# Designs tried in a protein design chat: VHH binders against q9usu1r752to985. Part 23

Target 1, 234 residues: q9usu1r752to985
Amino acid sequence: TPEEFASQMTLLEFDYLKQIPSREWIFRSWVSRDSRSAVRNYINFSNCFTYWIINCILEKKNTKARTAVISFFIQTAYKCLSLQNFSTLMSIVSALNSAPIYRLHAAYKLVKAEDIICLSGLREIVETKKNFSTYRALLRKAELPCVPFLGVILSDLTFIDEGNPDVLDSSPHLLSFNKRHRLADVVADVCRFQSSSYEMQSNTDLQSYILHRCRFVNQDLSYLFDKSLSLEPR
Short names: E, the ipSAE of ESMFold2; O, the ipSAE of OpenDDE; V2, 0.75 times the mean of E and O plus 0.25 times the DockQ between their complexes.

## First folded at step 12 (VHH; framework vhh_7pa5_2)

Design r2 (at its last look DockQ between E and O 0.84; V2 from the best seeds 0.82)
Fold by OpenDDE, look of step 12:
Structure r2 (fold): chain B 234 residues (1-234), chain A 123 residues (1-123)
Amino acid sequence: as target 1 above (234 residues)
Amino acid sequence: QVQLVESGGGMVQPGGSLRLSCAASGFTFSNYAMSWVRRAPGKGPEWVSGISSSGGRTYYADSVKGRFTISRDNAKNTLYLQMNSLKPEDTALYYCARDRYDFWTGKTEFDYWGQGTQVTVSS
């Protein structure tokens, strides 16, 4: 069910979040794209999952079957929202907004009206316009536990790092405490998220299944787009 | 873990040819687009060529178009770059890289690189 799927994805992604050590934020280990980086591992999983969704839809043999999968993930994303799992929500909506899937008009026409309305709302939440203002507002109101979308956090960290000098311009021998404070605040927020826990029961079989399936999906959007064209020609 | 190992580099005279290879392991090679990137001394990385996961689509930088040919053998997990009519300005360290569209950033990027193979074109 969408509910169970959302629950397991939430637990899975929350585990990825918890595995990120504080030192990684300090040293920005993900910048070097080191495979040992917990953040990099999380990014890789999330992208694989998004591609998995795309592949799941495109592998279906007919329009009705594709519609069913699309509907499933719309409902799943909605459940993720209720769990305050913004990471999985973002991944699902990203898949549905991707060029290969977004263009499947025949499939979307068969989606129930209530799901279409739901999808519209979800798309608004993850809208990048105004620097994720809607998402940020929701996150500020979120109660623990929650799974934040780390993409925004990483963007903020990069912004702080690049937008602020390490030392004061007026006194090059002095470190910028302002920059350090801003970085520390972001890290503190992440630590707060990591300190919580979900109460749902873990289904390791389902989680393992998802992890396994994600490893073997095509991650070439050009290829997937061509496949989409073959299924629903222009 | 993902591993990319380039080979086939060397020294060649202008107008000569080289064939680079990249051995991929640790992932399903046929599921990813691949690219060649080069770095000349004192310069930043320059994208050279790309190929889709199936090999059906190929792309080239204007600087190498008509001279270089990218190909792949998915059965052998190997990426190739045939370089003909080499010029001194082609001198660089050549990297194979795995392409991926990152949904977090909304950008296409190279998420893994090899160590590179040196190509030197000199008379």
Scores: ipSAE 0.911, ipTM 0.955, lowest interface PAE 0.4, mean pLDDT 94
Fold by ESMFold2, look of step 12:
Structure r2 (fold): chain B 234 residues (1-234), chain A 123 residues (1-123)
Amino acid sequence: as target 1 above (234 residues)
Amino acid sequence: QVQLVESGGGMVQPGGSLRLSCAASGFTFSNYAMSWVRRAPGKGPEWVSGISSSGGRTYYADSVKGRFTISRDNAKNTLYLQMNSLKPEDTALYYCARDRYDFWTGKTEFDYWGQGTQVTVSS
């Protein structure tokens, strides 16, 4: 069911979020390829999950079956919004917006109008325009517990670190304190999200199934686009 | 654990040929696009060639097109690069790399690399 799937994805992603030690935010451990990083592991899982959605849709041989999978994930994303799980929501919408899936007009034609309207609203939330302005506004209003989309946080940390190098040359001591203050603000915000818990019951069988299955899907968008073309020709 | 192990490098005269191999393990090889990337002395990494997960599409940098041929054997989990008409400019450490479009960055990334195999073209 969409509701249970959304709940278990929320618990799973929240576990990834909680596992990230504070030192990774400070030292940006995900940038180095020499060491294993909890952030890098989470990014990899998130990408694998996004590809899993794409593969689930494209493995269905008839249009009606593909429509059913699309509808399932729209409903799952809507439930993720109600759970304030923005990370899974972003992954689902990214999959549905990917070139192989977005072009499946015959399948989308069969989706209920209610679900299409829902998807349109979800797409607005995840838009990257104006530095994710819609998403950031929603996140600011969100209460705990919440799973934020880390991509925005990582982008913010990169911006702070790279900020304005020319300014560092002119006033190194002042800029060091300012950089530390802004970094501390972002880290404190992340720690706030990490400090709560969801009350939902864990289904470890379903979580293990998701973790295992997402590793064994095709992760080549060019191949997946060609598969999409064979299923719904231009 | 993802592992990519290159082999087949060596020293060769200009105009010669070499065949590089890359043994893949720890992941489902047929699920990923693959690339060869090289790093010449004093240079940053340069993409050389790429191949789709099925092998149905191949891509080449202009500098190697017509001279190099990328291929894969998904049953043996092996990526190949046939290098013909080698030039001194082809001297580099050649890496096998796994490709993936990253939905967080919006770009294709090389998420795993091998240790590289040295190719030296000189007289």
Scores: ipSAE 0.720, ipTM 0.869, lowest interface PAE 0.9, mean pLDDT 88
ESMFold2 (binder alone), look of step 12: mean pLDDT 85; pTM 0.842

Design r3 (at its last look DockQ between E and O 0.85; V2 from the best seeds 0.82)
Fold by ESMFold2, look of step 12:
Structure r3 (fold): chain B 234 residues (1-234), chain A 123 residues (1-123)
Amino acid sequence: as target 1 above (234 residues)
Amino acid sequence: QVQLVESGGGMVQPGGSLRLSCAASEFTFSNYAMSWVRRAPGKGPEWVSGISSSGGRTYYADSVKGRFTISRDNAKNTLYLQMNSLKPEDTALYYCARDRYDFWSGQTEFDYWGQGTQVTVSS
């Protein structure tokens, strides 16, 4: 069911979040291709999951079957919102907004109006407009437990590290002090999310199934777009 | 962990040809787009050529169009780069790289690289 799937994805993503040691934020371990990184492992899982959704939809040869999969994931994303699992929510909406899937107008026509309205609301949350302003507002109001979308946090850390020509603090000592202070604030926010727990019961078989299946799907968006064209020509 | 092993480099005269190979293992090769990337002495990485997961689409940097041909054999888990009409400016360490669009960064990333194979074009 969408509810059980959302619950198990939440537990799985929360495990990834809790595994990230604070040192990775300080040293930006995910940037180096020669280093092991819990952040890189999480990014890889999240991308694999997003591609898995795309593949699940496109492997269905029948339009009604594709509609059923789309509806399943809309309902799953909505449940993720109620669990405050913004990471899985982002992955699902990213898959549904991807070029191969967004263009499946025949399949989307068959989706129930209720689910379409739900998807429209979910899309507003994911929208990058004003630097994810809708998502950031929801995250500020969220209580624990919560799984944030770390992509926004990683982007913020990159901005802090690389500097900006528009900033007025170009003094070497002042810049260094300000960067360390801002870094500490971001790390403290992440630690706060890591400090809680979800009460849901683990289904190890389902979690292992998801982890395994996600690794064995096509991860070439250009190919997937061509497959989408073959399934729904114009 | 993903393994990419390049071979086929060497020293060749201007106008010569080389064929690079990249043996892929520890992942499903046919599920990923692949690229060749090179690093000339004193320069950063430069994308050379790319190929879709099925092999149905190929892409080339302007500097190599018409001279290089990328191909793949998904049954043998091998990526190839046929380099013809080689020039001294093609001298570089050539890497096999795996492509993936990263939904977190919003751009295509090379998430795994080989050790590279040296191509030297000189008299």
Scores: ipSAE 0.730, ipTM 0.871, lowest interface PAE 0.8, mean pLDDT 87
Fold by OpenDDE, look of step 12:
Structure r3 (fold): chain B 234 residues (1-234), chain A 123 residues (1-123)
Amino acid sequence: as target 1 above (234 residues)
Amino acid sequence: QVQLVESGGGMVQPGGSLRLSCAASEFTFSNYAMSWVRRAPGKGPEWVSGISSSGGRTYYADSVKGRFTISRDNAKNTLYLQMNSLKPEDTALYYCARDRYDFWSGQTEFDYWGQGTQVTVSS
């Protein structure tokens, strides 16, 4: 069910979040392309998952079957929202907004009106306009536990790093405490998220299944777009 | 972990040819677009060529178009770059890279690189 799927994805992604050590934020280990980076591992999983969704839809043999999968993930994304799992929500909506899937008009026409309305709302949440203002507002109101979308966090960290000098302009020998404080605040927020826990029961079989399936999906959007064209020609 | 190992580099005279290879391992090679990127001394990385996962689509930088040919053998997990009519300005360290659209950043990136193979074109 969408509910169970959302629950397991939430647990899975929350585990990825918890595996990020504080030192990684300090040293920005993800910048060095180190495969040992927990952040990079999380990014890789998330992308694989998004591609898996795309592949799942495109692998279906007919429009009705594609519609069913699309509907499933819309409902799943909605459940993720209720769990305050914004990461999985972002991944699902990203898949549905991707060029290969977004263009499947025949499939979307068969989606129930209620799901279409739901999808519209979800798309608004993940809208990048105004620097993810809707998402940020939701996150500020979120109670623990929750799974934040780390893409925004990483963007903020980069912004702080690039937008602020490491040393004071007036005294190059002095460190910028303002920059360090801003970075520390973001890291503190992440640590707060990591300190919580979900109460749902873990289904390791389902989680393993998802991990396994994600590992072997095509991750070439050009290829997937061509496949989409073959299924629903222009 | 993902591994990319380049080979085939060397020294060649202007107008000469080289064929680079990249051996991929620890991932499903046929599921990813691949690219060649080069870095000349004192310069930043320059994208050279790209190929889709199936090999059906190829792309080239203007600087190498008509001279270089990218190809792949998915059965052998190998990426190739045939370089003809080489010029001194082609001198660089050539990297094999795996392409990926990152949904977090909304950008195409090279998420894995090899160690590179040196190509030197000189008279």
Scores: ipSAE 0.913, ipTM 0.955, lowest interface PAE 0.4, mean pLDDT 94
ESMFold2 (binder alone), look of step 12: mean pLDDT 85; pTM 0.857
ESMFold2, look of step 16: ipSAE 0.714; ipTM 0.864
ESMFold2 (binder alone), look of step 16: mean pLDDT 85; pTM 0.854
OpenDDE, look of step 16: ipSAE 0.913; ipTM 0.956

Design r4 (at its last look DockQ between E and O 0.82; V2 from the best seeds 0.82)
Fold by ESMFold2, look of step 12:
Structure r4 (fold): chain B 234 residues (1-234), chain A 123 residues (1-123)
Amino acid sequence: as target 1 above (234 residues)
Amino acid sequence: QVQLVESGGGMVQPGGSLRLSCAASGFTFSNYAMSWVRRAPGKGPEWVSAISSSGGRTYYADSVKGRFTISRDNAKNTLYLQMNSLKPEDTALYYCARDRYDFWSGQTEFDYWGQGTQVTVSS
């Protein structure tokens, strides 16, 4: 069901989040391609999951079957919102907004009106407009437990660590203090999310199934778009 | 463990040809687009060519278009680059790279690289 899938994805995502050592946030370990990083492992899982959703939809040869998979993931994303799992929510909406899936007009036409309205609201949350302003507003109101979307956090840490020299001519102490203060605020907020827990019971078999299946899917959007064209021609 | 191993480099005269190979292991090769990237001495990496996971689409940098041909054999988990009409400016360490559009960054990234194979074009 969407409810159990959303719960188990939330537990999986939260395990990835909790495993990130504080040093990675402070030193931005994910930036170096030459070092291992828990953040990079999480990014890889999240991308694999997003591609898995795309593949699940496109492997269905029947339009009604594709509609059913799309509806399942809309409902799953809505449950993720109620669990404050913004990471899985972002992955699902990204998959549904990807060029291979977004263009499946025949399949979307068969989706119930209620689910389409739901999807429209979810799409507003993930909009990049004004630097994710809708998402950021929801995150500010969120209580624990919560799984934030790390993509926005990593972007924020990169902007803060913009390579400003420690010896700036114009008020270097004040600039360095503000940079360190903003960095500390972002890192403290991430650590706060890591410090809570979800109380849902884990289903190890389902979690293992998800982890295994996600890594064996096509991850080439150009190929997936061509497959989409074969299923619903222009 | 994802592993990409390039081979087929060497020394050739200007106008010569080489065929590079890249053996892939530790992942389902046919699930990924692949690229060739090169690094000339004292320069940063330069994208050379890319091929879709099925081989149905190919892309080339302007500097190599018409001279280089990318191909793949998914049954053998091997990527190829046929380089014809080689010029001294093609001298570089050539890397095999795995492509993936990254939904977090919003751009295509090379998430794994090989060790490279040296191509030297000189008389």
Scores: ipSAE 0.716, ipTM 0.866, lowest interface PAE 0.9, mean pLDDT 87
Fold by OpenDDE, look of step 12:
Structure r4 (fold): chain B 234 residues (1-234), chain A 123 residues (1-123)
Amino acid sequence: as target 1 above (234 residues)
Amino acid sequence: QVQLVESGGGMVQPGGSLRLSCAASGFTFSNYAMSWVRRAPGKGPEWVSAISSSGGRTYYADSVKGRFTISRDNAKNTLYLQMNSLKPEDTALYYCARDRYDFWSGQTEFDYWGQGTQVTVSS
């Protein structure tokens, strides 16, 4: 069910979040794209998952079957929202907004009206306009536990790092405490998220299944787009 | 773990040819687009060529178009770059890279690189 799927994805992604050590934020280990980085591992999983969704839809043999999968993930994303799992929500909506899937008009026409309305709302939440203002507002109101979308956090960290000098312009021998404070605040927020826990029961079989399936999906959007064209020609 | 190992580099005279290879392991090679990127001394990385996961689509930088040919053998997990009519300006360290659209950043990136193979074009 969408509910169970959302629950397991939430637990899975929350585990990825918890595995990120504080030192990684300090040393920005993900910048070097080291495979040992917990953040990089999380990014890789999330992308694989998004591609898995795309592949799941495109592998279906007919329009009705594709519609069913699309509907499933819309409902799943909605459940993720209720769990305050913004990461999985973002991944699902990203898949549905991707060029290969977004263009499947025949499939979307068969989606129930209530699901279409739901999808519209979800798309608004993850909208990048105004620097993810809607998402940020929701996150500020979120109660623990929650799974934040780390893409925004990483963007903020990059912004702080690039937008602020390490030393004071007026006194090059002095470190910028302002920059350090801003970085520390972001890290503190992440630590707060990591300190919580979900109460849902873990289904390791389902989680393993998802992890396994994600490893073997095509991650070439050009290829997937061509496949989409073959299924629903222009 | 993902590994990309380049080979085939060397020293060649202007107008000469080289064929680079990249051996991929640790992932399903046929599921990813691949690129060649080069870095000349004192310069930043320059994208050279890309090939789709199936090999059906190829792309080239203007600087190498008509001279270089990218190809792949998915059965052998190997990426190739045939370089003809080499010029001194082609002197660089050549990297094999795995392409991926990152949904977090909304950008196409090279998420893995090899160690590179040196190509030197000199008379």
Scores: ipSAE 0.911, ipTM 0.955, lowest interface PAE 0.4, mean pLDDT 94
ESMFold2 (binder alone), look of step 12: mean pLDDT 86; pTM 0.868

Design r5 (at its last look DockQ between E and O 0.79; V2 from the best seeds 0.80)
Fold by ESMFold2, look of step 12:
Structure r5 (fold): chain B 234 residues (1-234), chain A 123 residues (1-123)
Amino acid sequence: as target 1 above (234 residues)
Amino acid sequence: QVQLVESGGGMVQPGGSLRLSCAASGFTFSNYAMSWVRRAPGKGPEWVSGISSSGGRTYYADSVKGRFTISRDNAKNTLYLQMNSLKPEDTALYYCARDRYDFWSGQKEFDYWGQGTQVTVSS
């Protein structure tokens, strides 16, 4: 079911989040392709999962079957919102907004009106306008436990590093202090999210199934777009 | 786990030809797009050519269009680059790279690279 899937994805993502040591935020370990990084492992899992959703939809040979998969993931994303799992929510909406899937108008036409309205609301949450302003507002109001979308946090850490040099001619001491202060604020936020727990029971069989399936799907978005064109031309 | 091993480099005169190969292992080769990337002496990485997971689409940097041909054999887990009409400017270390669109960054990323094979074009 969507609820069971959302619950287990939430537990799985939260485990990835909890395992990230604080030093990775400071040194931005995910940037180097040669470094081992818990953040890089999490990014890889999240991408594999997003591609898995796309593949699940495109593997169905008829329109009604594709509609059923789309509806399942809409309902899963909605449950993720209620669990405050913004990471899985982002992955699902990203898959549904990807060029191969977004263009499946025949399949979307068969989706129930209630699910389409739900998807519209989920899309508003993940919109990138004003640096994810809707998402950030929701995140500020969210109570723990919560799984944030780390992509925004990683982007913030990159901006702090590039936009706040350690020393400048004009006001070197002010800028150096400001950089360290901003970094500490972001790290504190991440630690806050890492410090809670979800109460749901683990279903390790379902979690293992997800991990296994996600690794063995096509991860070429260009190929997947071509497959989409063959399934719904024009 | 993922391993990419390039071969087929060497020395060649201007106007000559070489065929590079890349043996892939540790992943399902046919599930991924692949690229060739080169690094000339004193310069950073430069994307050269790309090919879709099925081989149905190919892409080339302007500097190599019409001279280089990328191909793949998914049954042999091998990527190829046929380089014709070679110029001294093509002298570089050539890498085989696996690429994937990254939904977090919103860009294509090269997540695994080989060690490279040297191509030297000189008289």
Scores: ipSAE 0.698, ipTM 0.855, lowest interface PAE 1.0, mean pLDDT 88
Fold by OpenDDE, look of step 12:
Structure r5 (fold): chain B 234 residues (1-234), chain A 123 residues (1-123)
Amino acid sequence: as target 1 above (234 residues)
Amino acid sequence: QVQLVESGGGMVQPGGSLRLSCAASGFTFSNYAMSWVRRAPGKGPEWVSGISSSGGRTYYADSVKGRFTISRDNAKNTLYLQMNSLKPEDTALYYCARDRYDFWSGQKEFDYWGQGTQVTVSS
């Protein structure tokens, strides 16, 4: 069910979040492209998952079957929202907004009106306009436990790093405490999220299944787009 | 773990040819688009060529178009770059890179790189 799927994805992604050590934020380990970075591992999983959704839809034999999968993930994303799992929500909506899937008009026409309305709302939440203002507002109101979308956090960290000198312009021998405080605040927020826990029961079989399936999906959007064209020609 | 290992580099005279290879492991090679990127001394990375996961689509930088040919053998998990009519300006460290669209950043990126193979074109 969408509910169970959302629950397990939430637990799975929350585990990825918890595995990120504080030192990684300090040293920005993800920048070095080190495969041992927990942040990079999380990014890789999330992307694989998004591609998996795309592949799942495109692998269906007919429009009705594709519609069913689309509907499933719309409902799943909605459940993720209720769990304050914004990471999985973002991944699902990203898949549905991707060029290969977004263009499937025949499939979307068969989606129930309620699901379409739901999808519209979800799309608004993940909208990048105004620097993710809707998402940020929701996150500020979120109670623990919560799985934030780390893409925004990483963007903020990059912004702080690039937008602020390490040393004071007036005194090059002095470190910028302002920059340090800003970075520390972001890290503190992440640590707060990591300190919580979800109450749902873990289904390791389902989680393993998802992890396994994600490993073998095509991650070439050009290829997937061509496949989409073959299914629903222009 | 993802590994990309380049080979085939060397020193060649202008007008000469080289064939680079990249051995991929640790992932399903046929599921990813691949690229060659080079870095000349004192310069930033320059994208050279790309190929789709199936090999059906190839792309080239204008600087190498007509001279270089990218190909792949998915059965051997190997990426190739045939370089003909080499010029001194082609001198660089050549990297094999895995292509990916990152949904977090909303950008295309090379998420994995090899260590590179040196190509030197000199008379």
Scores: ipSAE 0.912, ipTM 0.956, lowest interface PAE 0.4, mean pLDDT 94
ESMFold2 (binder alone), look of step 12: mean pLDDT 85; pTM 0.858

Design r6 (at its last fold request DockQ between E and O 0.84; V2 from the best seeds 0.83)
Fold by OpenDDE, fold request of step 17:
Structure r6 (fold): chain B 234 residues (1-234), chain A 123 residues (1-123)
Amino acid sequence: as target 1 above (234 residues)
Amino acid sequence: QVQLVESGGGMVQPGGSLRLSCAASGFTFDNYAMSWVRRAPGKGPEWVSGISSSGGRTYYADSVKGRFTISRDNAKNTLYLQMNSLKPEDTALYYCARDRYDFWSGQTEFDYWGQGTQVTVSS
């Protein structure tokens, strides 16, 4: 069910979140693409999961079957929202917004009106307009436990790092306390999220299944787009 | 683990030809787009060419268009770059790279690189 799937994805992604050590935020290990980086591992999983969704839709043999999968993930994303799992939500909507999937008009026409309305709301949440203003507003109001979308956090860290000098412009020998405090605030927020826990029961078989299936999917959007064209020609 | 190993580099005269190869392992090769990237001395990396996972689509930088041909053999897990009409400005370390669109950043990136193979074009 969408509810069970959302629950297991939430637990799975929360584990990824919790595995990120504080030092990694300081050293920004993901920038060097260190294979040992927990953040990089999380990014890789999230992308694989997104591609897996795309593949799951495109592998279906007819429009009705594709519609069913799309509906499933819309409902799953909605459940993720209720669990305040914004990471999985973001991945699902990203898949549905991807060029190969977004263009499947025939499939979307068969989606129930209630799911279409739901999807519209979900798309609004993940919009990048005004620097993810809707998402940020929801995150600020979120109660623990919560799985934030780390993409925004990483973007903020990059912005702070690149947009602020390590030292004062007027005095190169003086450290910028402002920059350090901003970085510390972001890290503190992440630590707060990591300090919580979900109460749902873990299904390791389902989680392992998802992890395994994600590893072997096509991750070429050009190919996937062509496949989409073959399924629903222009 | 993912591994990319380039070969086929060397020294050639202007107007000469080389064929680079990249042996891939540790992942499902035909599930990923691949690219060639080069780094000339004192310069940053420059994208040279790309090919889709199935080989159906190919892309080239303007600097090499008409001279270079990218191809792949998925059965052999190998990426190729045929370089014709080589110029001194083609001198660089050539890298094989795996392409991936990152949904977090909204950009295509190279998540894995080989060690590179040296191409030197000189009279």
Scores: ipSAE 0.913, ipTM 0.957, lowest interface PAE 0.4, mean pLDDT 94
Fold by ESMFold2, fold request of step 17:
Structure r6 (fold): chain B 234 residues (1-234), chain A 123 residues (1-123)
Amino acid sequence: as target 1 above (234 residues)
Amino acid sequence: QVQLVESGGGMVQPGGSLRLSCAASGFTFDNYAMSWVRRAPGKGPEWVSGISSSGGRTYYADSVKGRFTISRDNAKNTLYLQMNSLKPEDTALYYCARDRYDFWSGQTEFDYWGQGTQVTVSS
């Protein structure tokens, strides 16, 4: 069931979010490839999950079966939106927009019209156009509990660090002060999201299934694209 | 935990050959594309060669094409780089790296690296 899957993914992602200590934003612990940061662990889980969706679709032997999996994840993403779980929503839409999956026109043709309309709306939310303006507007309206998509936050931190020139013949303390102010805003936002709880009951068996399965799928996008070509030629 | 251990480096004369190995553990090796990356003294990283998860596709930087051969043995969880006709310019620390397209960054990343094995080509 999409509803139960979305609920358990929300609990899983929320646990990852709650485990991130504030020091990681200050030290940007995730940028080191040898770092064992909580942010890096979360990024890895999220990528594994995205690849798992792609593999689930491509494992099916016929178009109708692939359509059923696509429809399941559209419905799951829609439930994630209602739970204000933007992270799982982003992962699902990223998988459906990936080159191996986006090109499955025969499978998409069999998806019900209402699910296609739903997917179109979800795609608008995740569009990068105008610096994720649609997503940011929805996030500002969201009440707690909420799982934000941290990828946007991490991108913002990178732009704060790299996009603010040290000086243009101006006071270095002013640039550093603005940077600290922006960092404080990010920390406050994350702390706000971490301060609440979802009240759904944990299903340990389903969560363990998701965690286990995600680690054992192919994560080579070029291989997955070639598999997609074999399933729906040209 | 993911571990990549390179070996097979050494000192050779120009025109010589070396075969590098990389032992992988802590992950399902045949689920990932792999690369060799090198760092010459005082230089940043340079991608050398890549291979798909199945071994069916191989890629080479122009500077090594025709001289280097990447391969993998998925049954032994091992990546190889056969280096022939070595030049002094090939002197570097050679790393094996695991590739993955990262959906958060939107780019292919080397998410795990080995410690490297030194290759020195000199008279």
Scores: ipSAE 0.730, ipTM 0.855, lowest interface PAE 0.8, mean pLDDT 87
ESMFold2, look of step 12: ipSAE 0.724; ipTM 0.862
ESMFold2 (binder alone), look of step 12: mean pLDDT 86; pTM 0.861
OpenDDE, look of step 12: ipSAE 0.911; ipTM 0.955
ESMFold2, look of step 16: ipSAE 0.724; ipTM 0.867
ESMFold2 (binder alone), look of step 16: mean pLDDT 85; pTM 0.858
OpenDDE, look of step 16: ipSAE 0.912; ipTM 0.956
ESMFold2, fold request of step 17: ipSAE 0.708, 0.724; ipTM 0.844, 0.857
ESMFold2 (binder alone), fold request of step 17: mean pLDDT 85, 85, 85; pTM 0.855, 0.858, 0.857
OpenDDE, fold request of step 17: ipSAE 0.913, 0.909; ipTM 0.957, 0.957

